VH-VL binders against TRIO and F-actin-binding protein (TRIOBP). Designs and how they scored, part 21

Target 1, 110 residues: TRIO and F-actin-binding protein (TRIOBP), of Homo sapiens (Human) (q9h2d6r1778to1887)
Amino acid sequence: LNFKKGWMSILDEPGEPPSPSLTTTSTSQWKKHWFVLTDSSLKYYRDSTAEEADELDGEIDLRSCTDVTEYAVQRNYGFQIHTKDAVYTLSAMTSGIRRNWIEALRKTVR
Below, E stands for the ipSAE of ESMFold2; O stands for the ipSAE of OpenDDE; V2 stands for 0.75 times the mean of E and O plus 0.25 times the DockQ between their complexes.

## First folded at step 21 (VH-VL; framework fv_daxdilimab)

Design f5 (from e2 with light chain S54R; at its last look DockQ between E and O 0.48; V2 from the best seeds 0.00; counts 0 for: pae E 12.4 > 2)
Fold by ESMFold2, look of step 21:
Structure f5 (fold): chain C 110 residues (1-110), chain A 120 residues (1-120), chain B 110 residues (1-110)
Amino acid sequence: as target 1 above (110 residues)
Amino acid sequence: QVQLQQSGAEVKKPGASVKVSCKASGYTFTDYGISWVRQAPGQGLEWMGWISAYYGNTNYAQKLQGRVTMTIDTSTSTAYMELRSLRSDDTAVYYCARGHRYYTYYFDYWGRGTLVTVSS
Amino acid sequence: QSALTQPASVSGSPGQSITISCTGTSSDVGGYNWVSWYQQHPGKAPKLMIYEVRERPSGVSNRFSGSKSGNTASLTISGLQAEDEADYYCSSYTSSSTLVFGGGTKVTVL
């Protein structure tokens, strides 16, 4: 299992499939979550206590992940996870954290 | 070690074309993109455009639309930049630089540059 | 695409600090944290010194730091040394998915 855990923020709804333009709307809201990477999904929780209780806030199915890329957003250090039916936009706390997450997530690209 | 090896200097007449090559080594070529940046004598850096080594799609500076073509040969890990209808103000050092697969926002490795001189 | 505005030259004595400004618009420097700085010695290719406004790649001295306020990014060189004498260029990603450089700043170490 390729475990990785940490705090990141995610836009509260997935976007449409990949866009060629860098755009972030003011109506979308960033939500801070505790993210947990497994070999087939990226799960997120309110905090690590919620993780221990298995009280999910959400889950991204990585089995259909097609790409993971850096992406400019209003928040710093953004990246996107592209799946067959949705694009998820996340924001890491630092550039190094973003790089490490992208590297770990790219192992799931098929 | 990441290396970008560029083709040698060229002298061209106005109206001709030039094609500069940039051979990459030391990394997975398709994980990154290639930007082309030029610098006229005594002047600053000018971004010309970018090509994804993975998808082959391009984005060119508006000033150069219609005169520039950027291509990729993945079998040789080589990027090419062709500039057509050369003018005297196209005299410059032409650099290739490694950037992000999808976007151009910073360049961590640069070729040594290729001097192109346009002279009658 | 608009060029970014830099002072033509900046000078300082060894051991002092200098700051180079890079002013753009809300469509580039002001809108995103995708600003980079490059050092270029005569006859050499540019070298990446700072990316993402403030991040320093490995092998770059901690005497180099970056910041941003509004539409203006800044590169600060502390503990100025003779080898810092070079041209410095800022760059920014733009809302049209292109890249723009500043005009360059010649740093002179007195």
Scores: ipSAE 0.006, ipTM 0.588, lowest interface PAE 12.4, mean pLDDT 84
Fold by OpenDDE, look of step 21:
Structure f5 (fold): chain C 110 residues (1-110), chain A 120 residues (1-120), chain B 110 residues (1-110)
Amino acid sequence: as target 1 above (110 residues)
Amino acid sequence: QVQLQQSGAEVKKPGASVKVSCKASGYTFTDYGISWVRQAPGQGLEWMGWISAYYGNTNYAQKLQGRVTMTIDTSTSTAYMELRSLRSDDTAVYYCARGHRYYTYYFDYWGRGTLVTVSS
Amino acid sequence: QSALTQPASVSGSPGQSITISCTGTSSDVGGYNWVSWYQQHPGKAPKLMIYEVRERPSGVSNRFSGSKSGNTASLTISGLQAEDEADYYCSSYTSSSTLVFGGGTKVTVL
């Protein structure tokens, strides 16, 4: 399977759609995960071993994705996945990594 | 090509108000925001505020709170900046600039500026 | 909100490399990777040269590069040319969801 994979962090609690928040969230709620992008979802695991073991920590249904955009976070490079049900806040270690993820995720926007 | 067409120069008396317009073209207006930046003669750039063309929410510089109002007209792809209770130190070139839909953190296209002169 | 601190002027000879510093606080330059640089020639509108610390818009020469360490961002111009003579402004997103500019730096090509 040729899915996009990589390390990122996710904020524990999804925000409410659709209004954008201009306020950044504390880093104490960030959790590092191994992310796997499929055709219809973004799955995340504790690590690649957990992926192999199918030990899923969470999943974002991208079938309802309406937007993917940059987001202000401290120190790292943040972005948000907007769905009909919630807004998910993620961050990458570099701008390049974030760019690649945003580009990949925007292909799922409907 | 992206263009931001600003209204012409203004001359105002102290205490008056001015409203500068910025007509956007060459891109989907609601995919971005508009920021306003001014520059007094011989001085640096000063951020005034930002408005989302999609959501309509605004954020103004604290210095200008209560005196500035930014609005948009999506039907004409035009942004407006009104500055009230004008003072002599409000004399500046006022720029509109295209920014992010959700945030104000960089501006990739700028208008040519509108000179506003406040004098007795 | 006070402006970010830039040197008033920087000069160099053609072909040299110069660096402009932009110093802020942990609430702006040090807190976010949303630092931008603008070039402004006399009587002209500013032009975006760098965004998000080190990203370069299309059409901008690769002689311009950006970096950041702590509360200080830097713009480096390599292979200095006559047309690089201009005012340069840094900007940063702030914790108050606002934007702040530096005082500007006049670059002179000797």
Scores: ipSAE 0.660, ipTM 0.904, lowest interface PAE 0.9, mean pLDDT 93
ESMFold2 (binder alone), look of step 21: mean pLDDT 93; pTM 0.952

## First folded at step 22 (VH-VL; framework fv_daxdilimab)

Design k1 (from e2 with heavy chain D31R Y55W; at its last fold request DockQ between E and O 0.57; V2 from the best seeds 0.00; counts 0 for: pae E 4.9 > 2)
Fold by ESMFold2, look of step 22:
Structure k1 (fold): chain C 110 residues (1-110), chain A 120 residues (1-120), chain B 110 residues (1-110)
Amino acid sequence: as target 1 above (110 residues)
Amino acid sequence: QVQLQQSGAEVKKPGASVKVSCKASGYTFTRYGISWVRQAPGQGLEWMGWISAYWGNTNYAQKLQGRVTMTIDTSTSTAYMELRSLRSDDTAVYYCARGHRYYTYYFDYWGRGTLVTVSS
Amino acid sequence: QSALTQPASVSGSPGQSITISCTGTSSDVGGYNWVSWYQQHPGKAPKLMIYEVSERPSGVSNRFSGSKSGNTASLTISGLQAEDEADYYCSSYTSSSTLVFGGGTKVTVL
C-alpha cells in the first residue's frame, strides 16, 4: 500500500546543503523526482510513468529514520529526513506540500 | 512546559570574560538548536550565534568570531555562551533562545535574559 | 549595523491596521522563506509572532499577519490595540547560514 505520492526535489548527495559561490564547482545538485511513500521506504522515480514500469531512481530506507524536520533551502520549502547513517535533504514547491509530507513521514519515526 | 533558565546578572571589567548558562527543561534538549541574542540598553536585538544541541557544531556572527564560544552539556541540558576580551560596548542583556528542531531559523522560546555590565 | 532595514517607528489609532516593513537583499529576505517577527514589551524577552514569512505560532492572534514580496517582508497588525504598543523586530536566515535582525520598529498606539 502507498500512503502518499507527489513531486519533490532532492539533493543528490546526502549531508549538508551547498555553500553559496560566485563560481560553481561540482557539488550536490537538486534533482526533481516523483516520490512514493510506502510503509518502510520513500521511493522515487523519474515520473509516474517510471513508477508504473517499476523503474526506480532511488530509495530512502525509513526503518532507520529518527526524525523529519523543516530545513532552510533557497526559494523552496525544504526539509530533512534524518536516518542513522545519512541526512537527506528534500524540497517541496509550497509550504502546504512540505507540511503534508512531513506529517506523513513522521509516522515512520522510531 | 518549555523553560530556559539563565544564570544571574554579572558585573565585569574590560578585558575579562563572562560565561552565561541556559538550562533547558520541558522538551527534548538534543532535538533543538540554541541561539544567543544580545541587546544593549536602549538598542535592538543582535544575533550572536547558534549551537546545535545534537551535533555540537556552531555558527557565530562574523563580528564576534574569535571572541565567543558556545557549548552544550547534554547531561544537564544546559547551553553556555562565553564572551572573552570584554569591552564596555558588550554591556547588554544576553538571551538564550530555542530554535526549530536541530536548526535555528526562528526562536519560539526565550530565556528571561542575563544582564552583563562591563565597566571600569 | 543590521542587514535588515525597518522604519524606526509606526503609529496608529486603536482599531486601525498598520504595516511594518523589513527590507533585506536576495541573500536573506529575498532568498529564503525563513523570515520571522518578534514583539518585545519593555523589560521583557521578545515573543515570536510570525515565522516562515506568514505562519503564526499557536496562541498568537490572527490580527497579526506576515507576507513577503521580493526582498521586503511585512508585518501587518489589524485592529490595533493598546497592548500592541511595543518594539517589533524582523529576522531572516541568510546565505551564510546565519541570522540577522532588523533594527526594530517602535509601534505607538495613539
Scores: ipSAE 0.353, ipTM 0.813, lowest interface PAE 3.4, mean pLDDT 88
Fold by OpenDDE, fold request of step 26:
Structure k1 (fold): chain C 110 residues (1-110), chain A 120 residues (1-120), chain B 110 residues (1-110)
Amino acid sequence: as target 1 above (110 residues)
Amino acid sequence: QVQLQQSGAEVKKPGASVKVSCKASGYTFTRYGISWVRQAPGQGLEWMGWISAYWGNTNYAQKLQGRVTMTIDTSTSTAYMELRSLRSDDTAVYYCARGHRYYTYYFDYWGRGTLVTVSS
Amino acid sequence: QSALTQPASVSGSPGQSITISCTGTSSDVGGYNWVSWYQQHPGKAPKLMIYEVSERPSGVSNRFSGSKSGNTASLTISGLQAEDEADYYCSSYTSSSTLVFGGGTKVTVL
């Protein structure tokens, strides 16, 4: 199994379904993590060493994922993972990185 | 092939209302949003507002708030834009345009436009 | 929701490269990577030429390219051709979850 891995940032608090009034303009709540995409979840760690040590910081259950779309964030390239329980906001440093992640995540949408 | 078919030209008196339709085809209607953009004769593009075909949420330009209403009919894949209390400066070509599902970022497909003329 | 600033007109000879600027603020062009460019010929609907600052839709010539620095986005047309004569509009997502257009630029091919 070859999982997709890489650095991204995640907004600390999951949001509600998308609304024009919910646009985030501040980066004060953004946290950089090492992300690992598995077959059913998106896990994130402090870094790759934490991954090896199985020190999980968080996990998004993709089994309930309903959509993955681009999202406007300040300066970086944002996107959101929509699940039945919450909306998670992430960001990548480049549009290419974001594209690759969105494509990979969309393959897990059931 | 993505298509946005708009209703025909309208001629209205000041104070009247106009409702323009935009029928979408060639794609899953609820996977995108619809924005409305107008262009007065010889002028530039003006964003009027946006509606999600999935959620039904709307966001209108501040200038038009209170006068504009955007709606959708998912059963017919049609978007509607109603503009009330028409004035002469509302004379313009009105475009519907396809955009992002949840927000208004850019528009990849456009209707051919609907001319609305407001005159006494 | 003030309009983005574009030059009223830009001209060039066939084969030359021209650049159109689009200046906004930190609340739109400078704040987000959601700048788009549209081409409009007389009597026609606008056509998307560039999105997300530098991405080209399928079918758009690689002679069109986009970039951004600070609060100013730029559209460059290389190898200028007669058919490139048109009006060009920039747009940007705003911090108010709205969209704003530039005033438009008339491109003339001499």
Scores: ipSAE 0.834, ipTM 0.931, lowest interface PAE 0.6, mean pLDDT 94
ESMFold2 (binder alone), look of step 22: mean pLDDT 93; pTM 0.951
OpenDDE, look of step 22: ipSAE 0.563; ipTM 0.885
ESMFold2, look of step 24: ipSAE 0.346; ipTM 0.834
ESMFold2 (binder alone), look of step 24: mean pLDDT 93; pTM 0.949
OpenDDE, look of step 24: ipSAE 0.714; ipTM 0.910
ESMFold2, fold request of step 26: ipSAE 0.202, 0.000, 0.108; ipTM 0.788, 0.558, 0.756
ESMFold2 (binder alone), fold request of step 26: mean pLDDT 93, 93, 93; pTM 0.953, 0.950, 0.952
OpenDDE, fold request of step 26: ipSAE 0.777, 0.782; ipTM 0.916, 0.919

Design k2 (from e2 with light chain E52D Y93W; at its last look DockQ between E and O 0.06; V2 from the best seeds 0.00; counts 0 for: pae O 8.0 > 2, placed apart)
Fold by OpenDDE, look of step 22:
Structure k2 (fold): chain C 110 residues (1-110), chain A 120 residues (1-120), chain B 110 residues (1-110)
Amino acid sequence: as target 1 above (110 residues)
Amino acid sequence: QVQLQQSGAEVKKPGASVKVSCKASGYTFTDYGISWVRQAPGQGLEWMGWISAYYGNTNYAQKLQGRVTMTIDTSTSTAYMELRSLRSDDTAVYYCARGHRYYTYYFDYWGRGTLVTVSS
Amino acid sequence: QSALTQPASVSGSPGQSITISCTGTSSDVGGYNWVSWYQQHPGKAPKLMIYDVSERPSGVSNRFSGSKSGNTASLTISGLQAEDEADYYCSSWTSSSTLVFGGGTKVTVL
């Protein structure tokens, strides 16, 4: 099993699906995590060692994912995962990394 | 548990070649890659290069270009490092170290090292 | 790529805090947040202590911390213990797509 993995940051406290927005000015709640994309979820851990130890910090259920969109953030390169229950805001270190994650996640959109 | 089992010590003549192996276990081999780092006696660490177990691509230190070859055998979860045209200053302990396939700049698990001695 | 600059040795008494500097250039330490630190006891393989400038792998004591300012990264060991006596190496990714190590620092516990 070769899941897509990598470092990104997630904004604390995912909100309800809001109106489309391309900008956020707050970076105070960004948390860096090691992300692992599976067929049905996006899991994140403190680091790869935590992943191996099954010490999960959080999980996004992609079965309810409705959209994945770019999102302008002050911290690197942002994007959002839209689910029926919430919107999650993430940030990648480079635009290329963001692109790859968005493409991978969009394949799970139903 | 993650383990990197390296081959035994080698003694070589100048001009010869050496091939060190590193057998990985305890994790998904293709989710990571292998970096090789050497350390001459009483000296510091020197990065030699990297190979991805998933993609198979390599990146070698400039000073070793043309003289080093890193390979992967996914069927046996084993990495190999061949160093050719050996010189006395190649005498060192050679380490294999695990790094994630997407991030090649830090290594969380290391082998015990393989001493390669080059002498006339 | 030339090695990053570390002091040859640093010493401290048990319980003290010591800091090891790692100075590079804008092409390595100053250009990226890909600084790592390794601990090496005599006759042993290096052990990862810090990655991404300040992140600690699971299982590493919180007595070890990392930071960076400009072209200089720092490893701080608080509450120095006898077991901390070892060689410490910094590393950084470079703009030449290579990895470079520091010269190493011998830490002595008095």
Scores: ipSAE 0.013, ipTM 0.680, lowest interface PAE 8.0, mean pLDDT 90
Fold by ESMFold2, look of step 22:
Structure k2 (fold): chain C 110 residues (1-110), chain A 120 residues (1-120), chain B 110 residues (1-110)
Amino acid sequence: as target 1 above (110 residues)
Amino acid sequence: QVQLQQSGAEVKKPGASVKVSCKASGYTFTDYGISWVRQAPGQGLEWMGWISAYYGNTNYAQKLQGRVTMTIDTSTSTAYMELRSLRSDDTAVYYCARGHRYYTYYFDYWGRGTLVTVSS
Amino acid sequence: QSALTQPASVSGSPGQSITISCTGTSSDVGGYNWVSWYQQHPGKAPKLMIYDVSERPSGVSNRFSGSKSGNTASLTISGLQAEDEADYYCSSWTSSSTLVFGGGTKVTVL
């Protein structure tokens, strides 16, 4: 069962847990991916064809997710997924898309 | 219902200090931050600084460096702002406002304000 | 210290649309989508009307809309009503992880 799918961008290098620095400077680059939310993970692929072939670009284990929250990024609408192992920074094209993703992801937070 | 209840009006002399309280109710206090914003009579809004109720870290407006301290008491869900070495141009209404857990983002709920008058 | 530039006043007749501008720099309004608008009636605390450039919080009339182009954000009030007579402030997050307000705009309903 796939609960939500869509295009977003993710910063190619995750941050250090448990929380983001308020003044962090980074040279990381944004990578556009096709994101697929399941009941336990957020998987991402080059496109929907790669999804059909199960050729992952990456996967975020939501069972270890501790927080999902807005984050300031340039040009887009950013948010972070905090996990035990890393902090992932994503961005959506509109604030509505970000809101919908945050809401869906927060359902997995304990 | 989210509420931010501020302490009452104060009259102070130059050189004194003032500590304004902001008691939060109707939400999980540690999920958010608190900003302090002041407004001198007939003037616009001035951001003073911010504190995370989760981490206790602060960020102050450069103009107020060395004169302001913001603190949190999670056991009473109360934020405090202390302004020291008061001057007559510190006369203003001081607001607390609820903001993002980590950043000075937007402020969705505001206290009613606390008038602080500094006069000889 | 820098402030966001707003017109001192804007006026309109009931039923008209008005627009309030808020001009900053690439380090604030132009660089990030963390722009908000607040309405303040005399003797009252500010009320959040718009966040994330264009999002309305619950309970805010759809007569209020926000947008941004380059370094300038705009608040548009359509169907102007007597109750809209107030001061309006924009705010923006800055690259120094601080917040700045505009100088405020007095809206007069004729």
Scores: ipSAE 0.128, ipTM 0.768, lowest interface PAE 5.3, mean pLDDT 88
ESMFold2 (binder alone), look of step 22: mean pLDDT 92; pTM 0.945

Design k3 (from e2 with heavy chain D31R Y105W; at its last look DockQ between E and O 0.05; V2 from the best seeds 0.00; counts 0 for: pae E 13.8 > 2, placed apart)
Fold by OpenDDE, look of step 22:
Formats: sequence, C-alpha cells, structure tokens
Structure k3 (fold): chain C 110 residues (1-110), chain A 120 residues (1-120), chain B 110 residues (1-110)
Amino acid sequence: as target 1 above (110 residues)
Amino acid sequence: QVQLQQSGAEVKKPGASVKVSCKASGYTFTRYGISWVRQAPGQGLEWMGWISAYYGNTNYAQKLQGRVTMTIDTSTSTAYMELRSLRSDDTAVYYCARGHRYYTWYFDYWGRGTLVTVSS
Amino acid sequence: QSALTQPASVSGSPGQSITISCTGTSSDVGGYNWVSWYQQHPGKAPKLMIYEVSERPSGVSNRFSGSKSGNTASLTISGLQAEDEADYYCSSYTSSSTLVFGGGTKVTVL
C-alpha cells in the first residue's frame, strides 16, 4: 500500500479536546509541512527530503483519533483531527485536497 | 430521507414569547447542528443563530443576544428556538436548517418554515 | 453584522448566462472560503445551490457555478431556464463565528 503524501499546513500547538472552537484566531501561525499518512499515524516533515532522511518534525497518533472534520480558517481550507488527547488544526490549499485528506484520515478512525 | 418538521404558525402579542420546534429525522441528529433563519414578509434571509446537536454549544446573532434561546432534545431529535420580548418587526417565517456539527456553515436541508405573527 | 451586498435584480433570456455578485469584507467573504448560495422560489424554503465558494451539492445542476475574487463572490447561472427564476441569497461565515446573508437578488427570465 502506498501512503498518502502531500503538502499542508499545521497550526502551532494542538488544542484541548473535546470542545470545538467557534472562532479562528487571525494571528494564528501556520507552518507548512510535508505530510505522510500511515495506517496508524500522520507524520509531517519539513519536506520530502527530510522524510527520506527520517527527520521527523511531528507525528499525530491516529489510533486515538475520534473525529476528523472541516474547520474554518482564513484564506485556505481547514480541518481538525480530534484525538483523545488533543485537537490538531490543519489546512489545505484547495477544498479538493482537504476532502481527500479528510477521507483518508477518516478511514483510519476505528 | 432527511426531514425537518417544524411546529405550526403562531400569533403573539407584543412582549410575549414564542417557542418554535424543529423535529429532525432521516439522519443521525447528533452528527450535525441546527441553525435558525428568519424572513420577514417581502424581505431577505436573516441568520438568527446556531446550536450543535452534539455539544450543545450555541452562537446567536448579536442583534438577538439576550432575547433568543436555542435548545435541543436529543431523545426526540428536536431543536427549539425561543424568542422573547416579541415586537412587530419579529413577524416573519422562521426556518430551521441542518448545519455543521461544530459551527454554522451552510445548510443543506431546511424546514418548511413557521410563520410567527406579532400584532396588537 | 450588516448584510452582504447583492444586486437587487438580474435578468436574462433563456439560454443566456448571468452572474450575481456578493460583496463583503475581509472579515467574511474575503476572509474565508465559506461562501454559500441559496435559491428560493416564492413561498418555498431556500435551497442550497453552492457551498464553499464553488462546491455543488448532489442533485444541483452543473449550470450553477460559484467563484470568488477578493471580497466578492459570484454565482453564475449558465443556460438560463425559466425554472431558474427565483431569489438568490449568498451567505458567508464571519470572523465573529457568525453567518451573514446577502440582501438577495431577484433573477428574472425574460
């Protein structure tokens, strides 16, 4: 099986579950990363070269994922990964890219 | 099929309160939210607020803050909208509409509307 | 929250293409890709035609398309038909985590 890979952005620190935020912060800092979806985690790197070098910037454990849903962000197309421990906010450049990621991630939810 | 069944027309005096119900069926109620939108006669759509059927979170239009209360009953898959201190300009058709679980976004299914008339 | 600005009316002949504009601010239309369009026939509830600027719900004709540039979103109806005669409303998510509608546009098929 080939892993899904691609560019997205992730918002700074993960928030607390489970209450979703109705308001997006205009001063939020986004960081562009190369994301790699496996069957149990979402890993992200500075770029594809970093992936090849196993230079991991972060990882989201999808085994504890409870929900994946769209999220309002400025200018791009946001979504959130809800886990038992935290909520991660990501964004894609297009609605189609976001859709594909959300669908892929939801398949990992047990 | 998704359906939103709203309560019947209401006639109220100024200063009174009205509570409109919206019974949802054909989908998992708690996977979505409910928004309320009203339309005065011959006028446009006005967003009133939103409530999550799962979390119970609400967000109301600033214009209606303190005068509107939205609630849900998950056991009956019913949403309620109460508007207090009614005045003549509250006369409108009130719609409930299915929305997103976490916030007000777009509404893919609508009730048929409830006419609320406020007159002396 | 003030309503988004739409033209009061737009008309066209059968088969023509017409466009309805929806102008907001950087706090709504220009700030988010959460613009929707609704069609409303007399005495009927609104019907969702477009969401997230350009996405069509299942069952909506491909004659309806949406776009956005700056603070202005647009709904285009191609191949205008008699049944398209209705009121059309745009809406947008706002930075205050609320929703705002446009004033509506009456589309007349000549």
Scores: ipSAE 0.501, ipTM 0.870, lowest interface PAE 1.2, mean pLDDT 92
Fold by ESMFold2, look of step 22:
Structure k3 (fold): chain C 110 residues (1-110), chain A 120 residues (1-120), chain B 110 residues (1-110)
Amino acid sequence: as target 1 above (110 residues)
Amino acid sequence: QVQLQQSGAEVKKPGASVKVSCKASGYTFTRYGISWVRQAPGQGLEWMGWISAYYGNTNYAQKLQGRVTMTIDTSTSTAYMELRSLRSDDTAVYYCARGHRYYTWYFDYWGRGTLVTVSS
Amino acid sequence: QSALTQPASVSGSPGQSITISCTGTSSDVGGYNWVSWYQQHPGKAPKLMIYEVSERPSGVSNRFSGSKSGNTASLTISGLQAEDEADYYCSSYTSSSTLVFGGGTKVTVL
């Protein structure tokens, strides 16, 4: 389905895709956000209260998304959203959460 | 390396407007937001507002609502801040600062500042 | 909500530790981990010293540390040196999606 909400962590600094050897162990490099999938974007907020108030922390334009793929991180279950201009690295607490997010994102990008 | 180059000092009369530019280089402009912060002589820092370089969304300090406009030109990697209806207490150094994407709220690189003097 | 409360000045002798407080409310310092500290020498632009309450950018001495408890954030400078003489500002994200600075603290090295 197109609409999905939940807690995930995102690497605070999107940039050039990290090498396969990228490792992340500090909680300061990963920030937890409340993610809300819409029909064309993945929005994120500091919590569900901020979502209700439309106080956006960030937004990933899925119309420019070229790929959504699992990505190995040292902790949690990582994946990446590739867009024309940036690569976003996210992580989910469980493998099932990651799978469900990847499925939802792939449906949304087509 | 990351640089934020600001336009030069301005002298304005009360009631006029000023538009300060901030040209970014050394990074992917659309992946970061730009904040504007001012500092009156001998005073502290005052946050004026923020703009996302990717989406163009803005949020302004409440006291400046209606007087300030922030814009982005992605083709030149330049942010602009316009302050209208100037008065003497708008005399300050105006800084642009790079924040992280959209709503990130720490500023890792700063311009050198643009002095705006408002005198009658 | 306007400004975070900082002491107007703090002084110390070389080699001492000093602490600068930054007090807000549950709608800013108490509610979010987006607290930062900036050092400003006279005539210069501010420099980021601490972000996300306690994280130190590359190139910032580990003599600078940050913490918070409740609605109060703290910056501690250990091993005080003459070059630490400057103005220091805290800042915090607020629940209205704005940012506020503290009033600033002048640090004097005796």
Scores: ipSAE 0.000, ipTM 0.567, lowest interface PAE 13.8, mean pLDDT 84
ESMFold2 (binder alone), look of step 22: mean pLDDT 92; pTM 0.947

